# VH-VL binders against Flagella basal body P-ring formation protein FlgA (flgA): the designs that were tried, part 15

Target 1, 205 residues: Flagella basal body P-ring formation protein FlgA (flgA), of Buchnera aphidicola subsp. Acyrthosiphon pisum (p57418)
Amino acid sequence: TVQKFNFFDLNKQLNIFLKKEYPLNEDSIKIIIHTPLKKNIYCRKPDFSILSNTHNLGLINILLTCSKQHYYLTVEVQSEGEYIVANRKIPRGTRIKESDLKILIGRLDVLPNNTYRKKKDVVNRISLREFFPLQPITSFMTRPFWLVKVNQQVTVIINGNNFKMSSKAKSLSNGAQNQNIRVKTNSGKIINGIINENGEVIVSP
Short names: E, the ipSAE of ESMFold2; O, the ipSAE of OpenDDE; V2, 0.75 times the mean of E and O plus 0.25 times the DockQ between their complexes.

## First folded at step 4 (VH-VL)

Design n4 (framework fv_dupilumab)
Fold by ESMFold2-Fast, scan of step 4:
Structure n4 (fold): chain C 205 residues (1-205), chain A 126 residues (1-126), chain B 112 residues (1-112)
Amino acid sequence: as target 1 above (205 residues)
Amino acid sequence: EVQLVESGGGLEQPGGSLRLSCAGSGFTFSDYAMTWVRQAPGKGLEWVSSISGSGGYTYYADSVKGRFTISRDNSKNTLYLQMNSLRAEDTAVYYCAKESFTWEGSGYVYYGMDVWGQGTTVTVSS
Amino acid sequence: DIVMTQSPLSLPVTPGEPASISCRSSQSLLHSNGYNYLDWYLQKSGQSPQLLIYLGSDRASGVPDRFSGSGSGTDFTLKISRVEAEDVGFYYCMQALETPYTFGQGTKLEIK
C-alpha cells in the first residue's frame, strides 16, 4: 500500500540530497522552499533531482518524484562563506601576489558567478582587467601564468628516500604552478611531475 | 519548548544607543527568519526589521533605516538589534518573533510570526 | 507600501454573541502560488501578540474552532462564532506579502 510521508521525513531527505549536490558549502547552506504542496503526500519512495545539470546558488528548480506523481519545487539556496577580493588596485596584466588579495566573509549566492573562494586559486594568475580595492575576483577576470611552456627545456627534480637528483627534460604542454605535467627526457622516457614555484618539475617516486 | 527571550532594553536620552538581544531555544535557529516588532505606549503594532535565516538579507522600516542594524549569531542562537541615534518616537516595547512556515507537501509556504518573545521596553526621553 | 485598514476599531460584544472584524488591503495579497498572505493576531492585556490565523484562513495551533478567517485579494474577515470572556483584547491583521510588513490599526474587543 502507499506510505504517508510527513514533512519532517521529506525535509530530511531533501536536505541529504542538497548536501550531496552542494558539498563545498555544507556548513553555510540554508534552504528555503518557496513552492507549496499538500502536506499529506502518500508515496512509496521519494526521489529528488535538479531539473538542470547546472548547480547554482540562489533560486533553483527541483523535481520531486513521489510514487508516480511529479512535483516541481522552487528552492532558494543561500550560502555564506569566504571569498576573495582585491586588497589594492591591481593593474591589468599583473601577476597576482598574495599581498594583492583579501579574504572577506559574506553571502556567496549574491556574488558574481565564479568568484574565487581561496587565495591559492588566484595567486600567480594574470589579471585581465584593472581591479579596485574590495572588488570580488572571478575566474573570468584572470588567466593562468605559464611557468612552463610547451617544448620548453625544464629542470626535473627527483626526490627519493635516499637521494635528490636533477636532470633536463622537454615539456609536452603549458603548465602553471602546482599543475601536473608530462615531460620527455633526452632518452625518450615520459615522466609525470608537479610544477613548483620556480618552474621546475618535481617527481616523487 | 520553542521560546524567545528578549533583553537589553532600558532608558536612553535622544541621540543615545541601545543593543537588544533575543535568545532562541527549542528550534533550529538558523532555519528561520527573525523579526523585530515594536509597540509604542497605547499604540498598535509596527514592524521594525527582519533578517533571513543565514543573515544575508536584511529589511528595515523607513523610520529606522540608517539608524538601526539587525544581525544574528547562529552559533549562539541569538538575534540582535543595534539601535543608534535614538529618538523619542522609538519609545516602545520591542518584541522579537520567529517567522513561521507550513509544509504543503512540495515545499514550505512562509507566513507570519508563530512564536513571540515577552518583549523588552525601550524608553527614550530627556 | 501596502496599507491595512481595520473596522470597527472598537467592538463591544455580549458573551455568547458572534463578532466580526474586517480588514482591507490597498492592493491584492493573493500571490501567484495561490495563497493570500494575510495573518490575524490577538494581543491580550499585558501579553505578547499571538498568531490566530495565517494565510487567510488557516487556524494556528491551539486556536479554538470558534475562530475563522475568510476573504481573498483585498477584503478579509475574522469571525468569532461565540465570544467568550477570554477573547478580549486587540485584534490585528497583517500582510506578509512584501516588506515592509504592515499591520492594521487594531480592533479592541470588549465585553458589554
Scores: ipSAE 0.000, ipTM 0.419, lowest interface PAE 18.8, mean pLDDT 81

Design n5 (framework fv_mavrilimumab)
Fold by ESMFold2-Fast, scan of step 4:
Structure n5 (fold): chain C 205 residues (1-205), chain A 125 residues (1-125), chain B 111 residues (1-111)
Amino acid sequence: as target 1 above (205 residues)
Amino acid sequence: QVQLVQSGAEVKKPGASVKVSCKVSGYTLTELSIHWVRQAPGKGLEWMGGFDPEDGKTVYAQRFQGRVTMTEDTSTDTAYMELSSLRSEDTAVYYCATEYWSYDSGTYVYAFDIWGQGTMVTVSS
Amino acid sequence: QSVLTQPPSVSGAPGQRVTISCTGSSSNIGAGYDVSWYQQLPGTAPKLLIYGNTNRPSGVPDRFSGSKSGTSASLAITGLQAEDEADYYCQSYDSSLSGYVFGGGTKLTVL
């Protein structure tokens, strides 16, 4: 005999499931059920699961399993919080400053994918395209600031216990501060090092 | 979809100059890095120069420095390549192409993904 | 001449595997710069097949693959089809020239 669960009980279980999957954060969360549960669904033990392994904002598909029966539900997960937009027109190739950015509060689920949420993640990056005022800035629209560029002649610093040796080499790739980089010396030797704040390549024995 | 549309074929005398255009459609020129590559009849590809988005500067291949000028008109989304002091050896198809943008790496990968149809320039006396 | 060396021609029958080599020097491929590959059908502009030694742009079949070792790179085409008959070019960056360099091209003939 299958135990009867009415609409109220199943809807309560669905809401408990959703609160567990989307807990309260600094951003406000609102969930709208677009495919309401039918009042005549009966099952002994309802089981809810998200059909994908990804918990995203926006429209989400949920599977309700009731014994051998399956029901597909669509819910909308709305989020509201802070995000970063351009405060002015930012030309392509610009090293982004804090004054170039503005924090807005609004719907996160309708923004482009990978929209930045914090100024610190955008400051000092290079714009790869032109931004217009109030345009959301995404990670696809920026790159790290290169302290070293491909084919650039760089200073290689080898630090020993009681000495410091400097030589010149050419970079084989672009690189930002604290990144590993390969450089080629005039003798043809390839050296690996880490880029410091001055664009020098540091080699530690 | 981004497309590059080039100007029509040209016939020039030795010593003249030629200016080839490359019109961007489906996107904005300011968001692309345009390069120029030529190909003599029956021969291989040769890079002439292009816009370096990471330095914000136009760079030219050494053998063309002093003879080539590459410019852009953002109001018409058109890039130009002008080659002066033409010789018969400059007879070639001239292509404009965009440097490939990789969303995976968030940078340019030093390859050319979108090409114009080519402009035949014939230099003869 | 071209800076990167390719064989002028290669041939194969439908369904077979062919490889096209690209030999550089210490100032380009040997210096660690990535290799890209282009396909050019007669009377058309080149098409990007491979970038960054091994990566395929969207829309390029997985029967095209790239590899790199030392001062050389290779393009492999498996399951050869009549539509693959074209010229193929490799491309890299050369530090001594401070610019991009192309191979001389390889004409692929499908028997």
Scores: ipSAE 0.000, ipTM 0.435, lowest interface PAE 19.5, mean pLDDT 82

Design n6 (framework fv_rovalpituzumab)
Fold by ESMFold2-Fast, scan of step 4:
Structure n6 (fold): chain C 205 residues (1-205), chain A 120 residues (1-120), chain B 107 residues (1-107)
Amino acid sequence: as target 1 above (205 residues)
Amino acid sequence: QVQLVQSGAEVKKPGASVKVSCKASGYTFTTYGMNWVRQAPGQGLEWMGWINTDTGNPTYADDFKGRVTMTTDTSTSTAYMELRSLRSDDTAVYYCARGFEWDLYPFDYWGQGTLVTVSS
Amino acid sequence: EIVMTQSPATLSVSPGERATLSCKASQSISSNVVWYQQKPGQAPRLLIYDASTRATGIPARFSGSGSGTEFTLTISSLQSEDFAVYYCQQYNNYPYTFGQGTKLEIK
């Protein structure tokens, strides 16, 4: 049987859909439908899809498909939550410390894209520009702190069952702690390993 | 040995565009940002912008926004700077210089410069 | 934008003497200043970064000092190859900005 859609039913269904599409914001999502509907929608099994390549908060376009009918909806997705700002002036080139950061609570949908939401994702990164107090910090504004840099000579430690060998090799890329890296030995062989806390490359058979 | 080698001198008419290249060698191209700096005859240095060679994202000085485009080709280790709608006061030597990315290391190596002359 | 002001515009000194060049920023830039040397027909050469750190291969007679808004480049015993134009640059904020330069010439 055919069920009648009204504004209330549509809002509820969109809310459920969007909570699944934005799992990091599930408990804080508020939606506002901006597209006026000129007729009541009657639909047994509605399907929703977001028409953008990326799932951003704020104004988005959603396609509602009901059998042979398509409806294009402009929806505002609001969310509140924690985000990271500078606690003080942070000069360019600074290795960011936890004390340099402050957590604020506010509207996430009005912030720049890729604004950090957790201090742990910002700590120990290098600032690529100057930050002022209360300025939101985005991933575009920072870079990783490299323990190993491309073309750097690094110590390679090969751990075997009954032996430990160390040698020198040249790194083929930048790398942070716990990342996989490729290095080239003096003989020209390429070896894969994992960067430890001291910037050494660990190879385990 | 690190080298930055730029394309040759250009003579352009007002309203034309120019594209200068900067070929890097002796290091891994994506580990340093590439900056563009110009110098009018007998004048000082003027920063135009930089490009992150790893991500391809440029940052331009306001005086050049809308007229400049910076790009890279990682496969050839080459950076490009295109300046459009040329005016006579764009006559200058244009330099590429590596720096200010991974360790925020200053402009430690510069290209030899490309003279661009804009005249009617 | 941050304005960098160098003084004097021209400094005339004799070989073997000390030269002191000044660079002032319109707002605090911490230690984020670089000094370059440029000879006629050549690209600039890096001398000092982070206000006081000498670049690789730069002679010990070159030294930098300062923080905040006032910076100095000192050449302790001038040699003939040191007569050139010197530029300071800040890298604290975009856009990066240079001073107008100080020409060091033989007295």
Scores: ipSAE 0.000, ipTM 0.426, lowest interface PAE 17.8, mean pLDDT 83

Design n8 (framework fv_ontamalimab)
Fold by ESMFold2-Fast, scan of step 4:
Formats: sequence, C-alpha cells, structure tokens
Structure n8 (fold): chain C 205 residues (1-205), chain A 121 residues (1-121), chain B 112 residues (1-112)
Amino acid sequence: as target 1 above (205 residues)
Amino acid sequence: QVQLVQSGAEVKKPGASVKVSCKASGYTFSSYGINWVRQAPGQGLEWMGWISPYTGNTNYAQKVQGRVTMTADTSTSTAYMDLRSLRSDDTAVYYCARGLYDEWSYYFDYWGQGTTVTVSS
Amino acid sequence: DIVMTQTPLSLSVTPGQPASISCKSSQSLLYSDGKTYLYWYLQKPGQPPQLLIYEVSNRFSGVPDRFSGSGSGTDFTLKISRVEAEDVGIYYCMQGIDLPRTFGQGTKVEIK
C-alpha cells in the first residue's frame, strides 16, 4: 500500500533528479516519461536511481522507491546537437581533411556510439574503412596518423631557456602529432618529448 | 540507374494526415540523405526537412515542425514523410530528393517524380 | 534564414539567343573550406526539378556546355549561351551552406 507524500509532485521530483544526474544537460535535452506516474501513488520520501550501468541517452530504466514499494519507470532521454559526418566518399587509408567532413545537427541519442562531435578531433586521422557521404564518423573508424614510426630515426629538439639543440634519436613507439613519445639516443639515453607537426620530437626540460 | 519512386496522389480533408513514401534504388540507400521539398500550385520550391537513413536523424523546417515526421526503412530502401493536421495551404506536390555530399559541396542530385497532395473541404 | 532573390522573374528568349539569370543571397555562401555553396536547378513543365550546376560553376553530369554558372559571395549568375526549346522551364537557385535550405523564387524561361 502507498504512503502519503509530503506535498511533493513525483513528476517534478523525477525531473529534478534527472537534471542533476545529467551534468551535460543544456537546451538540447528532452525527457519523456513512458511509464505514467499514477495520481494515487503517495510517497513520504521518494528515492530515484538509474538502473543502467551508465548515464546513457535514449531509453533508460529508473527505480522509484516509496517506503516499502518499488516502481519501475521507463524514461527516454533525447538529445540534439552537432555531430560529424563524411562530406564525401572517403577511401580506406585516407588522411582526413576538413573538407572531407560536415557538421550536421540532429538527434544524438540515436547515433552510433563514439560518434565524433567536433571536426578538430577527426581532422588528420586515417580512415580505417571506406566512408560514404552523410555517414557518421566514429572513433572506431579512424586511427591517428603516425608522423613517427617505431625504430624510425627522428630529430630531437631540446628547447632550453636560452638555447635550442637538435640531435638524432631512435623512436621507441609510433606517434602522432601532439603525442608524448620516448626516443633513445646513440649513447643509450632515453628522452621523453612531444611530436610536432613536422614529426620532430620537442623536449622542454 | 539511381531512381526515387514516390507513392500516388492523395486527397485529404483539413485535419487529416498524409504519409508519402519514397522508394530508392540504384545506390546504397544509407549512404545519402533524403530531403523533402514541396511546391504549392504555381509557387516556388520550399524545403521541408531532411533525414539520414543511416542514423534516423532528422531536421525539419520550422513551418512544419511539430506536424511532420520523417522516417526511413533501410530494409526496404524507403523513406516516408508523415504530415499531420493538414490545412488547405499544405496543398502541394511533395518531392523527395537525394542529398549528395562530395569533398566540396552539398546538393540534391536526383529527385522523385512528386506526389500531389490536395487538401480541400 | 538565408533569403535568395532571383531576377528577372520571367524571360522570353528568341531561339538561339543567350539568356542570363541573376541570384543574390542575403549573406555570403562562402564556407571556410574555400567553396561557395550555390546550386542551380531546372524544372521543366510537368517534371521534377533537376540539378544543373553545383558549387557556382560546375556542370552536373549530362548538362550541356551551353549552361554556365559564375559569381562569388552573394552575387551569382546562370547563363545559357544559346537557348533551345528543351531549355524552357523554371530555374531556381539554392543555397546549401545553412539550414533551412532555401531557394530563389524562380525564373520562368520561355521561347518567343
């Protein structure tokens, strides 16, 4: 049997709970309650919890606890925003350019998982598959463009306060622009640096 | 080769709804968007909205927002436009058109034959 | 919304003579990729629209070379070097840079 609530609207409390649980909720988020909350459900102290392992968009299950009673609610969290699609057919193995990409506005909750939201995160990556026009691009469909390959001889630039020194070293791993990498000098010393746009390793002491 | 074939003419009363279909053939359906464009008698072209068959995502023109739903069925390569609460000023020929993206442009390259929708009391 | 304005609204042409249609946009159609998203369509009597020109000046597959597009920023022109009977119809420009997609009001081309 249900207990009378303390002058609180369950629908209002559910909305407050959901806004709190979704920290990225801007104007793009819409919440639809599929399981109707009955007028005669009375709670002294309603407790809500999301039964999903993650705070995903789309259909989610919520547990409402009212004293000794448990209610299972189905709620749909819709979101709209920008996402990245291929602007043209992109062959496998292509280094992606800005002109290969288009920003579209649409429902984010129905997109494939890991769909890119910003062009800067896609530009200069290598396609792992053929993309077709309008196809959303996911992080699983791309890899970094390697400016440095393992065992490659690279130029190391050491930038000091009042000096700039360059040397040769062997890379210990693959690396893309702006990635951290370890290199080994001819003397056997291991140096850590960041790869620049020219495939050089920059070391700042 | 590339072809979009639309459903037949419809005559509806004000307040009714209409669902127009657009069956695609000759290309990979999910690789291109489907746009809906209407043309009232003796008037110009008016964009209604767009759907991605790959994601199901849609963008609707503000004038029809709340009254239109666009869907796509990839198993049959068919797009649909459902327009509700019809008014006399919804009388038009409705076209579906394939949205083509290439490395530099966005445009509608192939169009359906059109579906005449007449709304009269 | 981007407003597209065409002039003239109608044009009567003697067969074999040239025709010129203007299209102006309320804002620039140039995107950061260096491309201008302006397109031309032809709607022949009783038919759906068909693409003629994409990105200002590129002819679509099968479009005769008597059709040419030019322009930049907000001012665009479609020219037909020698109008033939099969060119009769209504011509529309469209911007593809922003949503909603918007068309000019159309230019009717007919033979004298």
Scores: ipSAE 0.000, ipTM 0.400, lowest interface PAE 22.8, mean pLDDT 81

Design n9 (framework fv_dupilumab)
Fold by ESMFold2-Fast, scan of step 4:
Structure n9 (fold): chain C 205 residues (1-205), chain A 121 residues (1-121), chain B 112 residues (1-112)
Amino acid sequence: as target 1 above (205 residues)
Amino acid sequence: EVQLVESGGGLEQPGGSLRLSCAGSGFTFSEYAMTWVRQAPGKGLEWVSSISYSGGSTYYADSVKGRFTISRDNSKNTLYLQMNSLRAEDTAVYYCARDFSYEDLWGMDVWGQGTTVTVSS
Amino acid sequence: DIVMTQSPLSLPVTPGEPASISCRSSQSLLDSNGYNYLDWYLQKSGQSPQLLIYLGSNRASGVPDRFSGSGSGTDFTLKISRVEAEDVGFYYCMQGLQSPYTFGQGTKLEIK
């Protein structure tokens, strides 16, 4: 005689929740629920949480709280999209150029973590290892091209309201374009600045 | 803007049939349960029927069970109420309303303008 | 079915005065999670109903803060701290705990 309203659609609710949690994959997400649930769940105010500190694609564990009930779900988050692979054998220490790279389309959830998805993020970086043709390139396999190296003498440009002065200083670390760096002057003073495209250290108010 | 627009009301004889439509715009229609509420002339509000997001679950007031069928077409953003075996007591303004959603939102927060159904001999 | 009873059914008020409407349910609307499945709706003359309060005490989007809902279980109250001319109309409480949704009889709020 007494009937409770049940407007809950688990698959649809999970899709909406996970699109919010995976904004970079929003348009390509496919969700598979692996945990069998009881068929008569009355859930008007569902609450979802991912039981992991990382939002990796693939198998994840989700807690669904529905009324006073807790459901532990194993969910597979699949995604398809573009990713970057080596177009040829790339030796270690190579400054990567666009012709060294190829875009492939495929399953992102089966790729190594931190696989690059845009050529612009890989071009001009230095390979930290040898790459083989069609090998996915990850951010752990590259480093920025250093415009400034540790102990290198660099030009420091100080931009003031009514003046621009330049001096020489020694770099205290390696640095790439647009990175913050500390340099030490002949007088022993430490100055913080940002590396420009010419390997100069810019200091502004 | 979020809107619901009803249509399909009219005059019918007892025992006749009418089909009401409710077109949604300005929101993701498939994310909301939908409800029909009616109001007889000079009377208060009376719930008629509700439907889940996918259309898989339907609910009816006892006075309309077996005579009315609620349905939806999410590809057209449209809610329907098929009314068969009409009775004089079905005479009312019929409102469609947006009901429970996936968000932490309760209550019927968006209503159509209503469509009038008159059942008279 | 859960029966909803409103009091008063007619409420004449002077602009600027407070107003209060009571709603009682025939059984508790409080679920095991601590939610009261009670909504308040306003229907102005010639207009569709509009949501004012949901889950007992939460104001709907766009509703002025002079409106408040309170109560738990079987006894609920809608309060308007200072009535404005635009507040005239029929006020309905509704329970959403179980099928069917049931409404109170409606309270007509009028300016004197």
Scores: ipSAE 0.053, ipTM 0.518, lowest interface PAE 5.9, mean pLDDT 86

Design s10 (framework fv_rovalpituzumab; at its last look DockQ between E and O 0.04; V2 from the best seeds 0.00; counts 0 for: pae O 11.0 > 2, placed apart)
Fold by ESMFold2-Fast, scan of step 4:
Structure s10 (fold): chain C 205 residues (1-205), chain A 125 residues (1-125), chain B 107 residues (1-107)
Amino acid sequence: as target 1 above (205 residues)
Amino acid sequence: QVQLVQSGAEVKKPGASVKVSCKASGYTFTTYGMNWVRQAPGQGLEWMGWINTDTGNPTYADDFKGRVTMTTDTSTSTAYMELRSLRSDDTAVYYCARDSYEYTFTYGSDYFDYWGQGTLVTVSS
Amino acid sequence: EIVMTQSPATLSVSPGERATLSCKASQSISSNVVWYQQKPGQAPRLLIYDASTRATGIPARFSGSGSGTEFTLTISSLQSEDFAVYYCQQYNNYPYTFGQGTKLEIK
């Protein structure tokens, strides 16, 4: 009974499953099936799932359940796209500029984990180590640039209905643009706000 | 020689049904899936769905679900596409097209290698 | 559904020239694109699949390129038999969708 799915059905269903699991972006994707199912397979109530605990590029294991039978497939997810490398030697502790970066096109699945994909995500961050020309830059190698530093006197701007007020306060932590931060006024009051592009703390109702 | 031969042109009135046939020869019918694609005059191509020729299981594009039925007759190596409740904007050339054949499971290899000559269906009164 | 947009609608070129046809997807489709050629009164003919793989029997003057959302079909030295309508199609998602076609005509 009732619906039997053969090789053609299963291949199309596998393709749909893989496209859902590996959403597309500007990158090219190629998937190689290393352990294909037998051509004469017939399956009732097929269901595909990934056996790995985390999704990533490279080798992944897929489970196909056919009623009470289990089949295992190994696939290789290859991706090619743009990634960011150092355009020149960047000393440790440097605030990274656009001119320090270069875009290359290549295989993403063989790059170090968390390699940056866009210049905007790297520009204005601080290098935590020395970079060499053509070296891929990962998120583990950088930290945010602190626009506001702990104990720094900052301008607090309070935007209300039909008014705008500013005052001075001391920052209680380091913070980068668009981050939430707590500041302490001279009266001892603690205020929460968001750091703007000028290092000011914006407070809204 | 692989060939897909479709039934002849038809003129139908609005509200009628049409059934287009696609007879395959030169290969084993049940080893390739069959797709249906239509093309309105002066317009682009529109995919309607496919049928597994071995099991007879169809998959329809959402725009045609409820109005289309795809079937096969393995004894005559023929695929059929029936479209019901015809409207004037169903006037089109209807094509059958064979799925590519792959010896192994493959990702992204889903193109149409052979096409029927097309069947013009005109809906008018 | 993924919308495929081809440009130009009509391309007028002379025999022996190079023609470049564009196909854009409304979202990324990786390399899951096929190109078909259609001559007047005939069914479409497979040219290129997987964005850049030439089908068996297709002359070397036809080449495909691109990935993601932008794809190109190039005919490097036009022959008289190449004047036809060209369609791109994505097979990334159901429903499969085609572009509106580019008509290649003699100047």
Scores: ipSAE 0.268, ipTM 0.620, lowest interface PAE 3.8, mean pLDDT 86
Fold by ESMFold2, look of step 5:
Structure s10 (fold): chain C 205 residues (1-205), chain A 125 residues (1-125), chain B 107 residues (1-107)
Amino acid sequence: as target 1 above (205 residues)
Amino acid sequence: QVQLVQSGAEVKKPGASVKVSCKASGYTFTTYGMNWVRQAPGQGLEWMGWINTDTGNPTYADDFKGRVTMTTDTSTSTAYMELRSLRSDDTAVYYCARDSYEYTFTYGSDYFDYWGQGTLVTVSS
Amino acid sequence: EIVMTQSPATLSVSPGERATLSCKASQSISSNVVWYQQKPGQAPRLLIYDASTRATGIPARFSGSGSGTEFTLTISSLQSEDFAVYYCQQYNNYPYTFGQGTKLEIK
């Protein structure tokens, strides 16, 4: 047995490393070792590193350095969770509504980058191209629906106790309904407010 | 159905040794680690160590190094824990407990998902 | 080694009430904590792992929370069978260590 030496279980140490790099959360994580370490390799001070600069899902390469020996591991990081797809054909230029979207559960590691995970992040956005039924929707496929455009003159409504004041200002950004935006008055003062349904900027004390 | 069945209670004198067995069934024995945990009467739980059931490589808690030997017999799906130079304060229930993570998928959590029924070891003069 | 400290040592609560059990680690262990229930004469029973995930067959009244160094087991609407000793354990580092236990008693 190896009792006279305090040898480390190298696969257990790899598990510790991977758990630090891919912590458990709401998504299920499964890691498959395609090139497992040999079971009788002993290493007092293993050093694991990921050879890429990001911790993306899918196939990744890990370098084990053990007393100047190098071992190259390929692992597959699988994740399963919810993502958003089109529920119907969506023509280009469509203002997306909740009924246009469907939640699927599946492999996140095979999806395009920036696939939406929540309906709320897609609703009211404009499609930049045609979507087909069950196609995953990415952030590169949509843009905000803007009620207010940069440099647009907007009405600012200030609500107070028994008082309502309105004035004009120029928007400093594009803005969607319920977004906070900054507007600039003719005097140059910057005011923050929330865009309402009609493209007005509401300021509340 | 995963099941861990341990050997029966033992009564020993100080200075003797005891070897507790833990027979596994309902899963592939060599894909999960085996832990040993003891509990003195009326006391909490104390981890003694674990063995990699595929390689036979044990890891012992410091308090037990030099007195404990953990082994396996893969042909019978049985893990063993031998404690030597017994003292009266080694009187306890000894449990085997399966590690939750699978070696083929080295990513996982290391809690103990299945426990044996326990083996009472009494050390008295 | 990581010391797991449970509080209180004994908690007296009436059936139907909520019990909150605390477990503190001496250093950060991320979410690498498990909760066991142990009734007299029985082996420990897995309840919650990874701080908040219920094991198969565990009733919804058991929930876990926390990360880093502080963890909580909550039992809503206590049943008569829930009066037992509860242990937390960390599996972040060797040696694996247990809290000293919290005995949950009927009030």
Scores: ipSAE 0.000, ipTM 0.472, lowest interface PAE 10.9, mean pLDDT 84
Fold by OpenDDE, look of step 5:
Order: C-alpha cells, then structure tokens, then sequence
Structure s10 (fold): chain C 205 residues (1-205), chain A 125 residues (1-125), chain B 107 residues (1-107)
C-alpha cells in the first residue's frame, strides 16, 4: 500500500505548470495524458519538467518527479484559439492586405509552428510563396516589406542637438521600417541607422 | 469492508430519464474513481464511463455522450448516473464499479475491484 | 475502440479438469487485461488483473497469462462453484471494452 499525503489532481497540476511554460489560455486548453499510470501517485509537492518539444503544442514529454520517484509522461496539449488564414488565393510576392486575411477559431496544436494569431502582425508583409484559401499563415511564410533595397541610394538623416543634417548613402542590405541598416556614404564610411516610414535612414549621434 | 449499494429497479417509458444511485462505504470516497457498466439481458458488459470523485469530472464513452450524466455527492459518498432519452435497447442492469487505484487521473484509471449489486432498468411502452 | 474477442463462446468441462479460456485484443494492450467471473443474478467478480496477477481472495487454481494481444485464463482443477461466465476486459485505452464472455458449463 502507498502512504497517502496530499491527494492532487495531476491534470490540474499539469495545467498550472503548462500555463507557466506556455502562453496558453487555461480556459482553452485540454490536456490528455497518453501514458498509463498504473501506480498510486502521491506527491506533497510535484515537480514537472519538459523533456522534449519545448515551446510546441501537441505531444510533449514531461518528467514528473515525486520525491525519489520519476514518472515519464507523454502528454497531448490541445489548445483552441484564433489564428490567421488566407481569405483567398494569394500569389507569391503579394503585399498582404487585411482583406486577404481571415480569422478562424480552432485547434492551435495541430497548426504549424509560428502561425499568426492576429491580423495586425501579417498586414503589409510580403508573401514568400503562394497561399491557398484557408491556409494558415506562419511567420516563415512572410517577410517584411522592404522600404530600402540593397545598393539603393537612401537619404540619411542625422539628428543632433538643435540641428538636422541630410546626406546620401548607399544601402548595404534590404531593410524594412524600424529596422537597423548599414549604409555606405560617398566617402566610403559605413554608418548604422534605423529606417523610418519614408525609407530614410535615421542616425542618432 | 468496501461496499457499493445501488438504488432499486426502475421501469421507464421510452423518452424518459432514469437516475441510478450508488452509495459507497468502507473507504474514502474521493480517492477512487467510479465507473458505470451496463449489461443488457443475456448480453455482455458495456463500459459507459467514469467520474473523478475528487474533481467531479466525468469521462463518457462516445456511445453515451449527450445522453448520460455522471455526478457525485461527496457528503453522502454517493455516485449518480442519469441516462436520458431512454429507448428499448437501454433495458439493462446498470452497475457501478470502483476503480482499483487510489487516484483519479484523466488516463490513470484501471480495472474495477468492487461492484455494486446492479440496478435493473426496464424501458417499455 | 479496442475489440476484445473471447473463445470459445461456450466451454464444457468436467469437474476436476482444466479449463483454458482465450481472450484476444484487436491491438496490443500490453498486460492491461482483467478477468471477471459472473454468476447468474450477480455482479461480476474480479479474478485476475494485469493479465497474470491474482486478486485477493481468489483461489490459486485461477491463473492468467499473456501479453500484447493474446491472453489466457486457466482454471487448473474445476470446482462446482467455478461454472459461470467469464469476461476479459482491457483497460489500456478508453473506452474500456469487454469480451463477449465465455460460458463455462459442466460437461
């Protein structure tokens, strides 16, 4: 016979643990333990650790430690929530509009990793491949819209105390709004700045 | 000693509901899950589901989802099984059966070590 | 669901003789098989669990064996009180499922 301590609900404890490890809404998650536990388990203070598939939903391996006892659990984490799909066929190289997107509610654990959850994160990005209708969109399927291209002449604005200076330089890479970029001046000097909404490179001394 | 005592026989008409009780004694009620199994006359055994007596969370077999509700009253150490929308093929002896392990997990249940005496439910027009 | 198939449906054996009952699972269930005995008008009684472990109070003449998909209940020397229906059940996966039963009758 196993001595009883505090009787605990493994599912509840797993939920608490997983909520800390994943940005999951507890009201929208379902945990399924796939490992049969054929022993009485009593823990005063259970300890959990993720063994594999960190930061991913779906099937994960968890180590449950109770005092000197170790239990290896296969747990399926199902989660429901909003995610972004293509509302229509979207060709490669398309600057994505809000009307191109649709919000669906469903299981997140079966979706590809890094699927977008909000339209605002996808709007104005460029499709790297063709999207089919109702296809989930991931961060790896899009890129930022380039305001500056490699070898492009750009306006460099130097903001100083009580002065503003403008000059021309050549971009050394592609860059999107609010990204850091390196540019080469006519004198051959390389400077760093941030791309603004107008495609200008802002440099702060 | 562990005992499971069920409510008496029921006669119901089609479309009606039946609620069977199972009073447990001889052990800590909330430390073992409770299962429900039925047996049609002259037929085999069919698992209906189980309930976590600690959390009150039930798990139903797919065939009964939507028609069955399992509940517990911890103050009286009693488990209940309600079956709705009764039909003739629901005629059976219904058993409560205690899970063999002193814990209740979603996938931690095991075999049944103690059984109630059974409750005959007859569905006839 | 996992289908449990028992054989034979009826087994006729004389008192004092050995009875062998078979239970087959549609897929591997490790050793998560339990055997019950049921007499007319009574609830099932636990006999063997974990395929081969005899429950408390069960006579030594009852034994279980098997793993994976093939399981066997053996009664080494039948007593008069052993004539009943025997069910196997898997508790490896939900939903739990039972075999159709084997009726052990006196020859």
Amino acid sequence: as target 1 above (205 residues)
Amino acid sequence: QVQLVQSGAEVKKPGASVKVSCKASGYTFTTYGMNWVRQAPGQGLEWMGWINTDTGNPTYADDFKGRVTMTTDTSTSTAYMELRSLRSDDTAVYYCARDSYEYTFTYGSDYFDYWGQGTLVTVSS
Amino acid sequence: EIVMTQSPATLSVSPGERATLSCKASQSISSNVVWYQQKPGQAPRLLIYDASTRATGIPARFSGSGSGTEFTLTISSLQSEDFAVYYCQQYNNYPYTFGQGTKLEIK
Scores: ipSAE 0.007, ipTM 0.542, lowest interface PAE 11.0, mean pLDDT 88
ESMFold2 (binder alone), look of step 5: mean pLDDT 93; pTM 0.939

